VH-VL binders against Probable nicotinate-nucleotide adenylyltransferase (nadD). Designs and how they scored, part 3

Target 1, 199 residues: Probable nicotinate-nucleotide adenylyltransferase (nadD), of Chloroherpeton thalassium (b3qyz5)
Amino acid sequence: MKKIALFGGSFDPPHYGHFALCTLTRELFSPEKIILSISKNPLKGSANAPEAHQLAMAKLMAEELGKTGPVFEVSDWELRRAGFSYTIETLRHFHAIEPNAELLLCIGEDNYQIFEKWKAYQEILQLAHLVVFARSGTQGEQQSSRIIPPERYTWVQLDLPLSSSDLRREIAEGQDWQAKMPSSIAAHIAAHRLYQNEK
Short names: E, the ipSAE of ESMFold2; O, the ipSAE of OpenDDE; V2, 0.75 times the mean of E and O plus 0.25 times the DockQ between their complexes.

## First folded at step 1 (VH-VL)

Design C3 (framework fv_cilgavimab)
Fold by ESMFold2-Fast, scan of step 1:
Structure C3 (fold): chain C 199 residues (1-199), chain A 126 residues (1-126), chain B 112 residues (1-112)
Amino acid sequence: as target 1 above (199 residues)
Amino acid sequence: EVQLVESGGGLVKPGGSLRLSCAASGFTFTNAWMSWVRQAPGKGLEWVGRIKSKADGGTTDYAAPVKGRFTISRDDSKNTLYLQMNSLKTEDTAVYYCTTGPYDFWSGYEDAFDIWGQGTLVTVSS
Amino acid sequence: DIVMTQSPDSLAVSLGERATINCKSSQSVLYSSDNKNYLAWYQQKPGQPPKLLMYWASTRESGVPDRFSGSGSGAEFTLTISSLQAEDVAIYYCQQYYSPYTFGGGTKVEIK
């Protein structure tokens, strides 16, 4: 059965951490495609980029990823909806489009540890196989296996020190941030003065 | 393990003030919308107020009976929620619960209350 | 301000028999864009905090036995316990989260 991998988030901004997760997912799982699913940005302004720039930067990230190999797509489905979408609603959407594909839901270890508190988490496990990225794998996996059956997830150890929240702060403070993302995205941020603490 | 632990309850005289704390652990507090819910002895549940995550504007909403007297705040660096209670009345006597809904990292929105603290008793008398 | 009304205030049911609790909202809590009813049910036992049983009117919370079911749409909702067990003795509350946040008055379920 074909696989489709899903990375959800605000991509506000996208960075080399996202790049590494996507390329590693492609190498480990050989999905037919990887979809960057953009979540609504509820706070506009200096703390977050406007939705148009959020979408533009995600598309730039998909273009850069595409230079390393196929196939990366951006979904703006959540942005087009009137209200917020839970992860289960996004999974139902993709399952309806590709009912015979196996969905791979890519999440971080901190999200996995609280997974039973996610809206409709049992339905998520019926619709998707979890791919859990962890800074430190063995201890966390042993702890979490008490909650989620091992056949419903794959544990991937990946030590990446990047976060979008830290990047937004570093950009606002004028620190050295440009090397932490593809140059096309850094150029977009600079050209449009995104994440600046101004006005 | 996911936990909410309330503290700061006690006996206070009418017209007095009291500050409640709720310590959160085992989940990403910074992204959570947090609520206070109270229950008077032998009575039903009554929502008191809510504070949204900083990403969602950090705004507060209050039930009519407490509006203007109670203030909800949060300290994300300490994973702690607060309820400042001023001009206390005897009818504010209740067990106060800290609560939050399920986390959904993609949407940044929370819903029905699936995580509750044990509660802290506030008695307003004499 | 959405008002939630539960009925009955209390009911006594024999072990193994069906218990039915009703909840009415003063306005619809169905959000037409996502077709969800923003209605939850909670169980509270003496000395304990409330426990979430049901959300979106009919979706059972993880770990909740299948004898609990929710039904209804719009402004009228029902919680059913198909075969009452001793551990189900509690007070049950409905709650709307369409606009923050109103609880029903509660229904006390006792063994007959």
Scores: ipSAE 0.014, ipTM 0.485, lowest interface PAE 7.2, mean pLDDT 83

Design C5 (framework fv_cilgavimab; at its last look DockQ between E and O 0.04; V2 from the best seeds 0.00; counts 0 for: pae E 18.0 > 2, placed apart)
Fold by OpenDDE, look of step 2:
Structure C5 (fold): chain C 199 residues (1-199), chain A 125 residues (1-125), chain B 112 residues (1-112)
Amino acid sequence: as target 1 above (199 residues)
Amino acid sequence: EVQLVESGGGLVKPGGSLRLSCAASGFTFNNAWMSWVRQAPGKGLEWVGRIKSKTDGGTTDYAAPVKGRFTISRDDSKNTLYLQMNSLKTEDTAVYYCTTDQLWFGETYYGMDVWGQGTLVTVSS
Amino acid sequence: DIVMTQSPDSLAVSLGERATINCKSSQSVLDSSNNKNYLAWYQQKPGQPPKLLMYWASTRESGVPDRFSGSGSGAEFTLTISSLQAEDVAIYYCQQYFSTPTFGGGTKVEIK
């Protein structure tokens, strides 16, 4: 069956941690394509890049990833929606577009642990197979979820030391951050003076 | 380590009442659906009832033989499951097990993966 | 309620030989929407609580030896122990959870 992996988030900014997730997903599941679904950030702040730049950087991310393998696609469907969208809505959208594809929803352990708080989490489980990326040394899998059957998720151990929030701070403070992402994305950030402190 | 420990069993006369407790540890109790299963001496397993997680409404279901007489409840703050048994009958005599139900899609299960050691309830005149 | 019927009631098998337990449901426990059979198998050793062996008819629970296997679909299911071991002496129960959970009557497996 055709597989499509979905990564949701703001990717603000994208970094090599995201690349690692995508690359590993490719290796483990061999999806036909990976979709980066750019979501709105409910926390509006000066520290975040404008949505247009988030989208631009995501496209650069997809381009860089494409150099190493399969098709990467960026979706701005969530950005075009009025208000904030829930994951279930995103899944319904892509399911409608690709009804014969198995959707792989890639999430972090933190989201896995509170998955029951997700809107229509049961339906999410119906529409997608969860790929849960967890840090090493956690007891998350051992304390098995009472809501997610083993057949509906894959547990993947992967440490991700990078975070977009840290990068935003580092950029604002003029720290060494460029090596934590592809040069194309770093150049975009520099050219447009993203993540600078407002005086 | 995931563990369930039942308590509260004992001897009671027909028509009497008894409250069983099940202390849970080693897993996220508040997200778990919980069931009671009983086994009469030398007999098979019989599902007694279930309580859903609060997130899934916290509703209860009961087997026909115990409906109206038994009540399942939970205290998530104490990681404890309860079985209030009223109007007990001799046929209620059994070892009572508490179990975790593996939830699927909020209404279905894929097995009872954790069991306590059980507590014996004897209803006799 | 769905009625579960197991056969045989008891089974004596020599060590190292195959044990086969059958379970029938009064109606199908297969969900066509996800193609899953809502059927579990449990093992209960003397003086112990039941232990989950198999779910979704054929998925082995963690820690369960590979000599245990489940098969079947719809309303007919089989638990197979490919090579009976001494520690496998127990009563085995099938259970459907397609609707209100119901157990089979159990099959006692002993060493011949």
Scores: ipSAE 0.000, ipTM 0.529, lowest interface PAE 13.9, mean pLDDT 88
Fold by ESMFold2, look of step 2:
Structure C5 (fold): chain C 199 residues (1-199), chain A 125 residues (1-125), chain B 112 residues (1-112)
Amino acid sequence: as target 1 above (199 residues)
Amino acid sequence: EVQLVESGGGLVKPGGSLRLSCAASGFTFNNAWMSWVRQAPGKGLEWVGRIKSKTDGGTTDYAAPVKGRFTISRDDSKNTLYLQMNSLKTEDTAVYYCTTDQLWFGETYYGMDVWGQGTLVTVSS
Amino acid sequence: DIVMTQSPDSLAVSLGERATINCKSSQSVLDSSNNKNYLAWYQQKPGQPPKLLMYWASTRESGVPDRFSGSGSGAEFTLTISSLQAEDVAIYYCQQYFSTPTFGGGTKVEIK
């Protein structure tokens, strides 16, 4: 059965934490394809990059990841839709394109903890197998779920304390941020003066 | 549907023995830590002891009043938790509940979120 | 063992009024490494097993009405029922799970 992994996010900016998650997914599950699905951010403020730059940086991320295996793709399907998209809508889209593939939906532990609040979460479980990335320690260990059958998810422990929110602040404050991402992405941020505070 | 069903309660003389069973369904029993909690008539809740999943070492802990007299065990092939009670005393008279400390392996996270209906143990001459 | 002390032992409250239940632990149940209080609240209605209401001191279990709220940290905690309903008549227990579990003595809540 062909496997297609899906990572949703704004990647604003991408960082080595995202790279580690994608690389680990490739090694653990050997998917035929890994799709970076760019999402609209409903809480976007002036500290965020414009969507065109988010898409450009996601493409740079896919290029860097692809140097060791050409399985990475970027999808702008959510960006092209009117309004904000729920994950179930994105899954229906990819299921319709690849009805014979097993979809792996890659999410963080925080999203796993509130999964029952996701729109149509039972249909999500029918369309996809969850891959849950969790930090080490008591909060990062596998936890019971009363709503997610154990055969519908895989728990993966990876402890990389990097955050796009922290990076946006560090860039704005002039701290050392360039070492936390590949040089192509750092160059893009610098060239377009992204994440600078307004004067 | 997650369920815990206790059985094996009854009337026993002081100094006697009794074995309680708890049948589990609707969750992955093999990964769960399980506890016994008792409630004497008209009294509050008292933790009796627990058993960890085999993945987490299968070890047991007991409250001081029952240590050395009670033994908790599990049979993962039958999804069943057991409480062997020996040298019973009148103060052991209670409704005994089985409960989950955690549905999966690891440290306790939720408190005791699933409870059975309880089984009555009466220790009296 | 960590001793849990509840007050009051019983409480009579008019329908629609606020009920407040206090719980004190003999030592802190706050884990500073994750900033979580390992404290739970249970409701036990007549003839029923206990039901989990709250964990992490202030997080409501799924299906618990929002009139129930928990507060406090370290060694002192409060369960509040903001507008008492008839179905809230029960005995309420606090419980720590920082170490081997222990329960408070219970607080019976009745309609005045």
Scores: ipSAE 0.000, ipTM 0.445, lowest interface PAE 18.0, mean pLDDT 83
Fold by ESMFold2-Fast, scan of step 1:
Structure C5 (fold): chain C 199 residues (1-199), chain A 125 residues (1-125), chain B 112 residues (1-112)
Amino acid sequence: as target 1 above (199 residues)
Amino acid sequence: EVQLVESGGGLVKPGGSLRLSCAASGFTFNNAWMSWVRQAPGKGLEWVGRIKSKTDGGTTDYAAPVKGRFTISRDDSKNTLYLQMNSLKTEDTAVYYCTTDQLWFGETYYGMDVWGQGTLVTVSS
Amino acid sequence: DIVMTQSPDSLAVSLGERATINCKSSQSVLDSSNNKNYLAWYQQKPGQPPKLLMYWASTRESGVPDRFSGSGSGAEFTLTISSLQAEDVAIYYCQQYFSTPTFGGGTKVEIK
């Protein structure tokens, strides 16, 4: 039975947090491949990077991850579609391509806490096994508040504070951000003046 | 669990000021666009204003009746949304709700799906 | 501002019958680049905050029964309750989020 792990996100920008999550997923689950699935932002007036730069940076991240092992690829399927895609649509897409593969859906604990708000969340649980990344000290809370059966998810503790949203703010404010991502990505951001205070 | 709790409502005289707070829990507040929506007694819903996430610029928008008098702010370190109301008029009497306006968490859109119970503001002489 | 107009102001429907609420926007709320209608529907019961029923005109919020359906595109939208139940007695509001948000005036649904 082959396994395919899916990391969905805007990768806006990708950073060492993504790097650590991807490499840990490879070590724990030994998937045949890990897909970085780039999502569209439906919010009007977002200050995020243009979609072409999201894709370019995600490809740089996959290249850096590939130096540690050959199981990483980028999907721009959602970027090519009209409109944005719900996670269930993306899972249906990958299931159709690889019907015999086990899908692993990699999400953070914050997403897990509101998972019942996801479109067709029960169908997601039929198509994919959840891999939930949680900060230290939250393990007890997940069990008491959740209605998702324990056989449908794996809880992985990872004490790694880094977020794209904080990083965008730090870049805009001219703070020290360059060491928080591979140098190739930092160079791309600098060369194209991404995430500047510009309106 | 995902929750919003408003506080700070009360009775105030015309021309006075009042500050409302909205405490958020159970989701990544820093990524959410937040709105204030009000409802006068026996009337319909009226959007008051919103504040975008800091990552989307942290900008604010206001409905015409409150522009220049009301200010929306947020403190992401405290997961709290604020509404500073100045130069209050009797027409501002309403239950004030905070709500998740544009919640784009990770890559999943949730809409204006979380609402507090509201806090009553009465502007009367 | 985009003005939202609902009709009727109130309607009485027998249990098990179909209820239909209309919503018109003063301009299109369809984003042609992503083919999404920036239109939501809310249900409000006495003494309670509004509850999101529907977004993107026709996507039901989690936990909302399938008897609720949304339709329409551009500037004309409909919320349908296919078989009215007692707990559906409420005021229903449409809302656009194509620009700064505006709500319709509301439609009160009550049992005949």
Scores: ipSAE 0.037, ipTM 0.597, lowest interface PAE 6.3, mean pLDDT 85
ESMFold2 (binder alone), look of step 2: mean pLDDT 90; pTM 0.922

Design C7 (framework fv_cilgavimab)
Fold by ESMFold2-Fast, scan of step 1:
Structure C7 (fold): chain C 199 residues (1-199), chain A 124 residues (1-124), chain B 112 residues (1-112)
Amino acid sequence: as target 1 above (199 residues)
Amino acid sequence: EVQLVESGGGLVKPGGSLRLSCAASGFTFSDAWMSWVRQAPGKGLEWVGRIKSKTDGGTADYAAPVKGRFTISRDDSKNTLYLQMNSLKTEDTAVYYCTTVGSSWYEGDYFDYWGQGTLVTVSS
Amino acid sequence: DIVMTQSPDSLAVSLGERATINCKSSQSVLYSSNNKNYLAWYQQKPGQPPKLLMYWASTRESGVPDRFSGSGSGAEFTLTISSLQAEDVAIYYCQQYHSYPTFGGGTKVEIK
């Protein structure tokens, strides 16, 4: 049965943390595709960079990931739609394209903790197997596994030292941010003066 | 007995701002997702936006025509929903309804209870 | 956005006769995994706010008379009033919630 992994995010900006999550997903699950889906998810909020730059940076990230092995691509499907997209809409879209594939939905532990508040979360569990990346360790799994059946998720421990919100602040403050992402993305941010007004 | 009472409507010139309020009673407001829906005079219904309960993240979503200009907020201590409208256009002229979202957040974005509405007129 | 189209724009029906209102969506609002249609119907009387009649295409809201019924699946839906009463004179709207909410243009139901 082929697998397709979905990483939904604003990629605002993408960084080496995203790089690590994507490569680890490839190593653990051997999916046929890993899709970086640029998200209008209301739980994530609005983007800080213009949508065209989110897309450009996500494409640069996929190019860098592609140097380590095939399977990475970017979806701008949510950006092409008016208004915001719920995760269930994105999953229906990819299920329609690949009805025989197993979908893997890659989310962080913070999103897993509030998963039952996602629109149509029960239907999400019918369409996709959750891959939950945990920064805080086993405490979160022990507390939340009672809500979602264990056969519907895989818990993956990965300490991630980077966040996009911290990076946006560091860029605005003129700190040494460029080493925390592929140089092509850092060049794009510098060339277009992105995130200069973040505080 | 669920009641939603809108207020704050009136006449405003293009480019102006206005804030609407919705006073809620008869249900546990803090647990409810809330929406604004508008209706231009003699026209149909148009969704404006929705705000989740604080326990569900407290985030708001907006229809494309109002995104960036309108802000939905809530004050659970006062059982009150707000719509801050900035950069108003003549196209924003409508009766604005305060509404609850479903009986369950997982039942989708249909609207169980509606207020009486408050008229906003944007004209020169 | 999903575009909702209602027909007819207006309908005149005699008391006690059947009224039929159609609603079409620009894409399917059926979710195949749960077999639910994300479609609601509202009634709006002059000078009043809309009132929820129907959700999940065919589930009647509490307190709504059984003469109101919803049918259809996917992209084509119907609201039927089996025996029109004087109190049913109103504008009726369909609304999808498969994506962010959009409403049909409304159908005005009048007595002949």
Scores: ipSAE 0.000, ipTM 0.442, lowest interface PAE 13.6, mean pLDDT 84

Design C8 (framework fv_cilgavimab)
Fold by ESMFold2-Fast, scan of step 1:
Structure C8 (fold): chain C 199 residues (1-199), chain A 123 residues (1-123), chain B 112 residues (1-112)
Amino acid sequence: as target 1 above (199 residues)
Amino acid sequence: EVQLVESGGGLVKPGGSLRLSCAASGFTFSNYWMSWVRQAPGKGLEWVGRIKSKTEGGTTDYAAPVKGRFTISRDDSKNTLYLQMNSLKTEDTAVYYCTTDSVGATLEYFQHWGQGTLVTVSS
Amino acid sequence: DIVMTQSPDSLAVSLGERATINCKSSQSVLYSSNNENYLAWYQQKPGQPPKLLMYWASTRESGVPDRFSGSGSGAEFTLTISSLQAEDVAIYYCQQYYSAWTFGGGTKVEIK
């Protein structure tokens, strides 16, 4: 059965942490495609990039990832919807498009620890196999005690060097941020003066 | 078992300040978005504000009546949520509850509540 | 923003009888893209904090007895207690989480 991996995120901005997660997913699971699904943020303000730039930067990230292998795509499906967007809706959308593919839902350990609070989480587990990325020194001791059956997830240890929220603050404060993402994305941020009001 | 314990309530004069604390246990506090909800004596419930997890930006949102006067913060190393209340008014008199919230637009109802702490603003 | 109105303000019901509480929102809290109602119900006993009973209008919180059920869609909702027990004496609040968070005024349920 073919596999399709889904990375949901605001990519606001995308950075080398996203790059590492995507390339590792390709190496470990050999999916037919990896979809960067741009998440809608209903609380978006001046600290966040406009949706057009969010999409442009995600496409630049997919282009950079594509230089390492040709399986990366961007989806703006969530951005085109009105109101709130939930992961279950996104999974239903991709399942409808590729009903015979196994969906791999890539999430961080923080999201895994509160997964039972996700809307329709049991349906998510029926539609997708979770790929959980865990940092060293996190809640690893709880993995076997979670209500999520062990056969419904794969635990992947990877220290993330970066966070988008820290990066937005660093850009606004004029700190050294450009080395933390592909140069094409850094150039886009600089050219369009993105994140200058994050504080 | 999830447990939330508020403290710091008391009697304060109008224009005064007070800081409330909420000690969390039984869950991974750092992963949760947290809210404050208040209830005036004999009245209904009113949402005060919320704070996102640090990994989700740690940003805060406030109800119009308290915006600019109240500040929500968190200390994940101590599993503690705070509400700093400045320029207190008599209409701020209420029991203040600490409650869990979900991530962004995924789940936004209040699953777990503390016992509450009473704040009385009077002259 | 969204105003929540509950009725009745107070309700007296005999043990074992049905209690029905109504909740009305000033605007629809149904999100058309996922066909879900952003509506929760809470129970509050004297001197205690509110306790979550119901979310997504009709999904019972873990540990809540099956005598509690939620129904309705859009702007009109109902919480039903099919066979009232002594422990159910409380004030019940509806709450929307479609746009920010607002609560109804509460309905006090008492034994006849």
Scores: ipSAE 0.000, ipTM 0.462, lowest interface PAE 14.0, mean pLDDT 83

Design C9 (framework fv_cilgavimab)
Fold by ESMFold2-Fast, scan of step 1:
Structure C9 (fold): chain C 199 residues (1-199), chain A 126 residues (1-126), chain B 112 residues (1-112)
Amino acid sequence: as target 1 above (199 residues)
Amino acid sequence: EVQLVESGGGLVKPGGSLRLSCAASGFTFSNAWMSWVRQAPGKGLEWVGRIRSKTDGGTTDYAAPVKGRFTISRDDSKNTLYLQMNSLKTEDTAVYYCTTEEYYYGSGSYLPLDYWGQGTLVTVSS
Amino acid sequence: DIVMTQSPDSLAVSLGERATINCKSSQSILYSSDNKNYLAWYQQKPGQPPKLLMYWASTRESGVPDRFSGSGSGAEFTLTISSLQAEDVAIYYCQQYYTTPTFGGGTKVEIK
């Protein structure tokens, strides 16, 4: 009946690409909630922000999204669990809380192309409908359509040039990064000197 | 110590069948993704297919040249991987390697083919 | 399928000198979600199975000497052996694991 959309990621840092994806998801699917689920990075290095700052920045992003309307939430459930987190465990968690809701798992085309490598990916497809945001729709969809049944995903064409990894590099190099995210997040990064002293 | 020991290779005629086995030890086999990779004499490496762990769905993937003819299976109680080869062709002649494919946590970050067996030779000749 | 192209096919290098092997993928294999390049390098000596040397383009497998280094991102990658030793004579393969695995054609490294 009701839909709950889930965006998983490190949000390290969040940026206008995340903002656009969340807003478009709301327009296309009318979910009751859109949840930003913060993932642990088991291979976290000096280039990454501490988990407390990932959480703080994700909350700032949810606040900015909330100015366009309610139903944007941040989940730190994955961060609070012992050990590593897997998307299947997060989906089981939300399914247990809202067993009658349809879960929408929002992923990029890069994630879709290697989705078969996700832990328990077939169980993920039983618990959630995929929403795939694609930079190039035809080639990727043709390559993957036989592996993931067409009824288990929706393909959404959206060209966004922003990535968190590029942004971390740009911040470290002193490039013009501030315009690529909400000002509240840029202020947080500057105040705490995040991504400044990385290799 | 991780060990992979292949067996079952040999000479077979075109159109015939052969089953390869790979005995695994030194790691938790039931949690591992397993693959087969082949190498024709004097040629490069070619991935044949994989089977995921039971926890990850136990599903199989195959390279186009073998799809529909080869079947990968596993017996977690015996720590053994199998490759059933049907409708064999002369171009299937190769050394067949058993390999592990390790999974890292999260969204699908995982290691490539980490541990390899010594290989077993399959010769398809008329 | 992602096509992997290696160059050169063969390379002769003097002991102690640098060897450089190139690998190109037909599309980017940089996974934006974890910022890793899903590229591995293998070493294969005659009569032996391949041995994993390098993964995520630049991370050395445990026990692999530091004279081996990987670099590159997206679609162009390099394996460098900074000071070739006799034990390094082998065929080297790159492999993408971004999708179903595909290998490069191999580069034979020999001593001059």
Scores: ipSAE 0.016, ipTM 0.513, lowest interface PAE 7.0, mean pLDDT 84

Design F1 (framework fv_fasinumab)
Fold by ESMFold2-Fast, scan of step 1:
Structure F1 (fold): chain C 199 residues (1-199), chain A 121 residues (1-121), chain B 107 residues (1-107)
Amino acid sequence: as target 1 above (199 residues)
Amino acid sequence: QVQLVQSGAEVKKPGASVKVSCKVSGYTLTELSIHWVRQAPGKGLEWMGGFDPEDGEAIYAQKFQGRVTMTEDTSTDTAYMELTSLRSEDTAVYYCATGRYSSGWYVFDYWGQGTLVTVSS
Amino acid sequence: DIQMTQSPSSLSASAGDRVTITCRASQGIRNDLGWYQQKPGKAPKRLIYAASSLQSGVPSRFSGSGSGTEFTLTISSLQPEDLASYYCLQHNSYPLTFGQGTKVEIK
């Protein structure tokens, strides 16, 4: 059966941390496609990119990822949806589109640790196999496996040192930021003067 | 059990800044998101914002945008809320409360004891 | 912004009475609603999450119902320790918004 991997995030801006997660997922799981699902930008103001640029940069990231191998797509379904989009609703949406695909839900270890607090978490486990990315130095999976059966998740060790919040601050302050993302995205940020308001 | 312990009461002059802390015990900040809610004397609850660690972003109510900064220090399991340019109308009890990452959480299952901030001339 | 309107603003009832508080959202919020109790001088405490799910440790006399735009908190048999203000909260979209509160007084 075909596999489809889902990565949720604001991509505001996308960076090499996102790039690494996506390429590793492709190599480990060989999904038919990986979907970058754009979440709504929760922080509004001059520190954040307008929604149109958030979408444009995510598309640039998918294009750059596509140069390393197939297939990467961007979904703006959550951006267009009224109100909050719970993960279960996003999974129901993609399951309805691809009912015969196995969904891989890519999450961080911090999200895994509180997974039982997620809305309809048991239904999520019926719809998707979890791919949990953990940083070096975490306490391991034993503490969390009691709630989520081992057959419903895969533990992947990967350091993710970059954050979009830190990157927005670095851009606004005129620090060296361009090496932290693909050059096409850096060029887009520079051309449109994104993240450059000082507070 | 999760417990949130806030810093003590503050008395400030108009124009000053205040930074309230919220120390998490029984759980780690990598597993929780912290939100801030205030309550003026005799009034209802007002959401100010929260820290979303999923992308390292803080979410602020428009009323406080530009005056408030919410941060988290995972090494000490402590969340902070700093409010600048204080006005007499900012006199309130400030609470921290737990949530999960981003939209769709089961919010505010644990609360701090509250920190009274008094702004007086 | 989603506006949350509670009714009544205050009520006075006797021990053993059935108490009902309603909360209306200005737009659909599914079941993204919680109910919170605040006793005098104390921090709020969650009673209900997901509109109808009882928080662990909360007495069974508390119940929640509703979805979409209309929600109800019911206390089936009011106790003296239930003297408090009650707040609904929507978490369907930012900014998160509370109702104005309902003050419950015991006669």
Scores: ipSAE 0.000, ipTM 0.482, lowest interface PAE 10.5, mean pLDDT 82

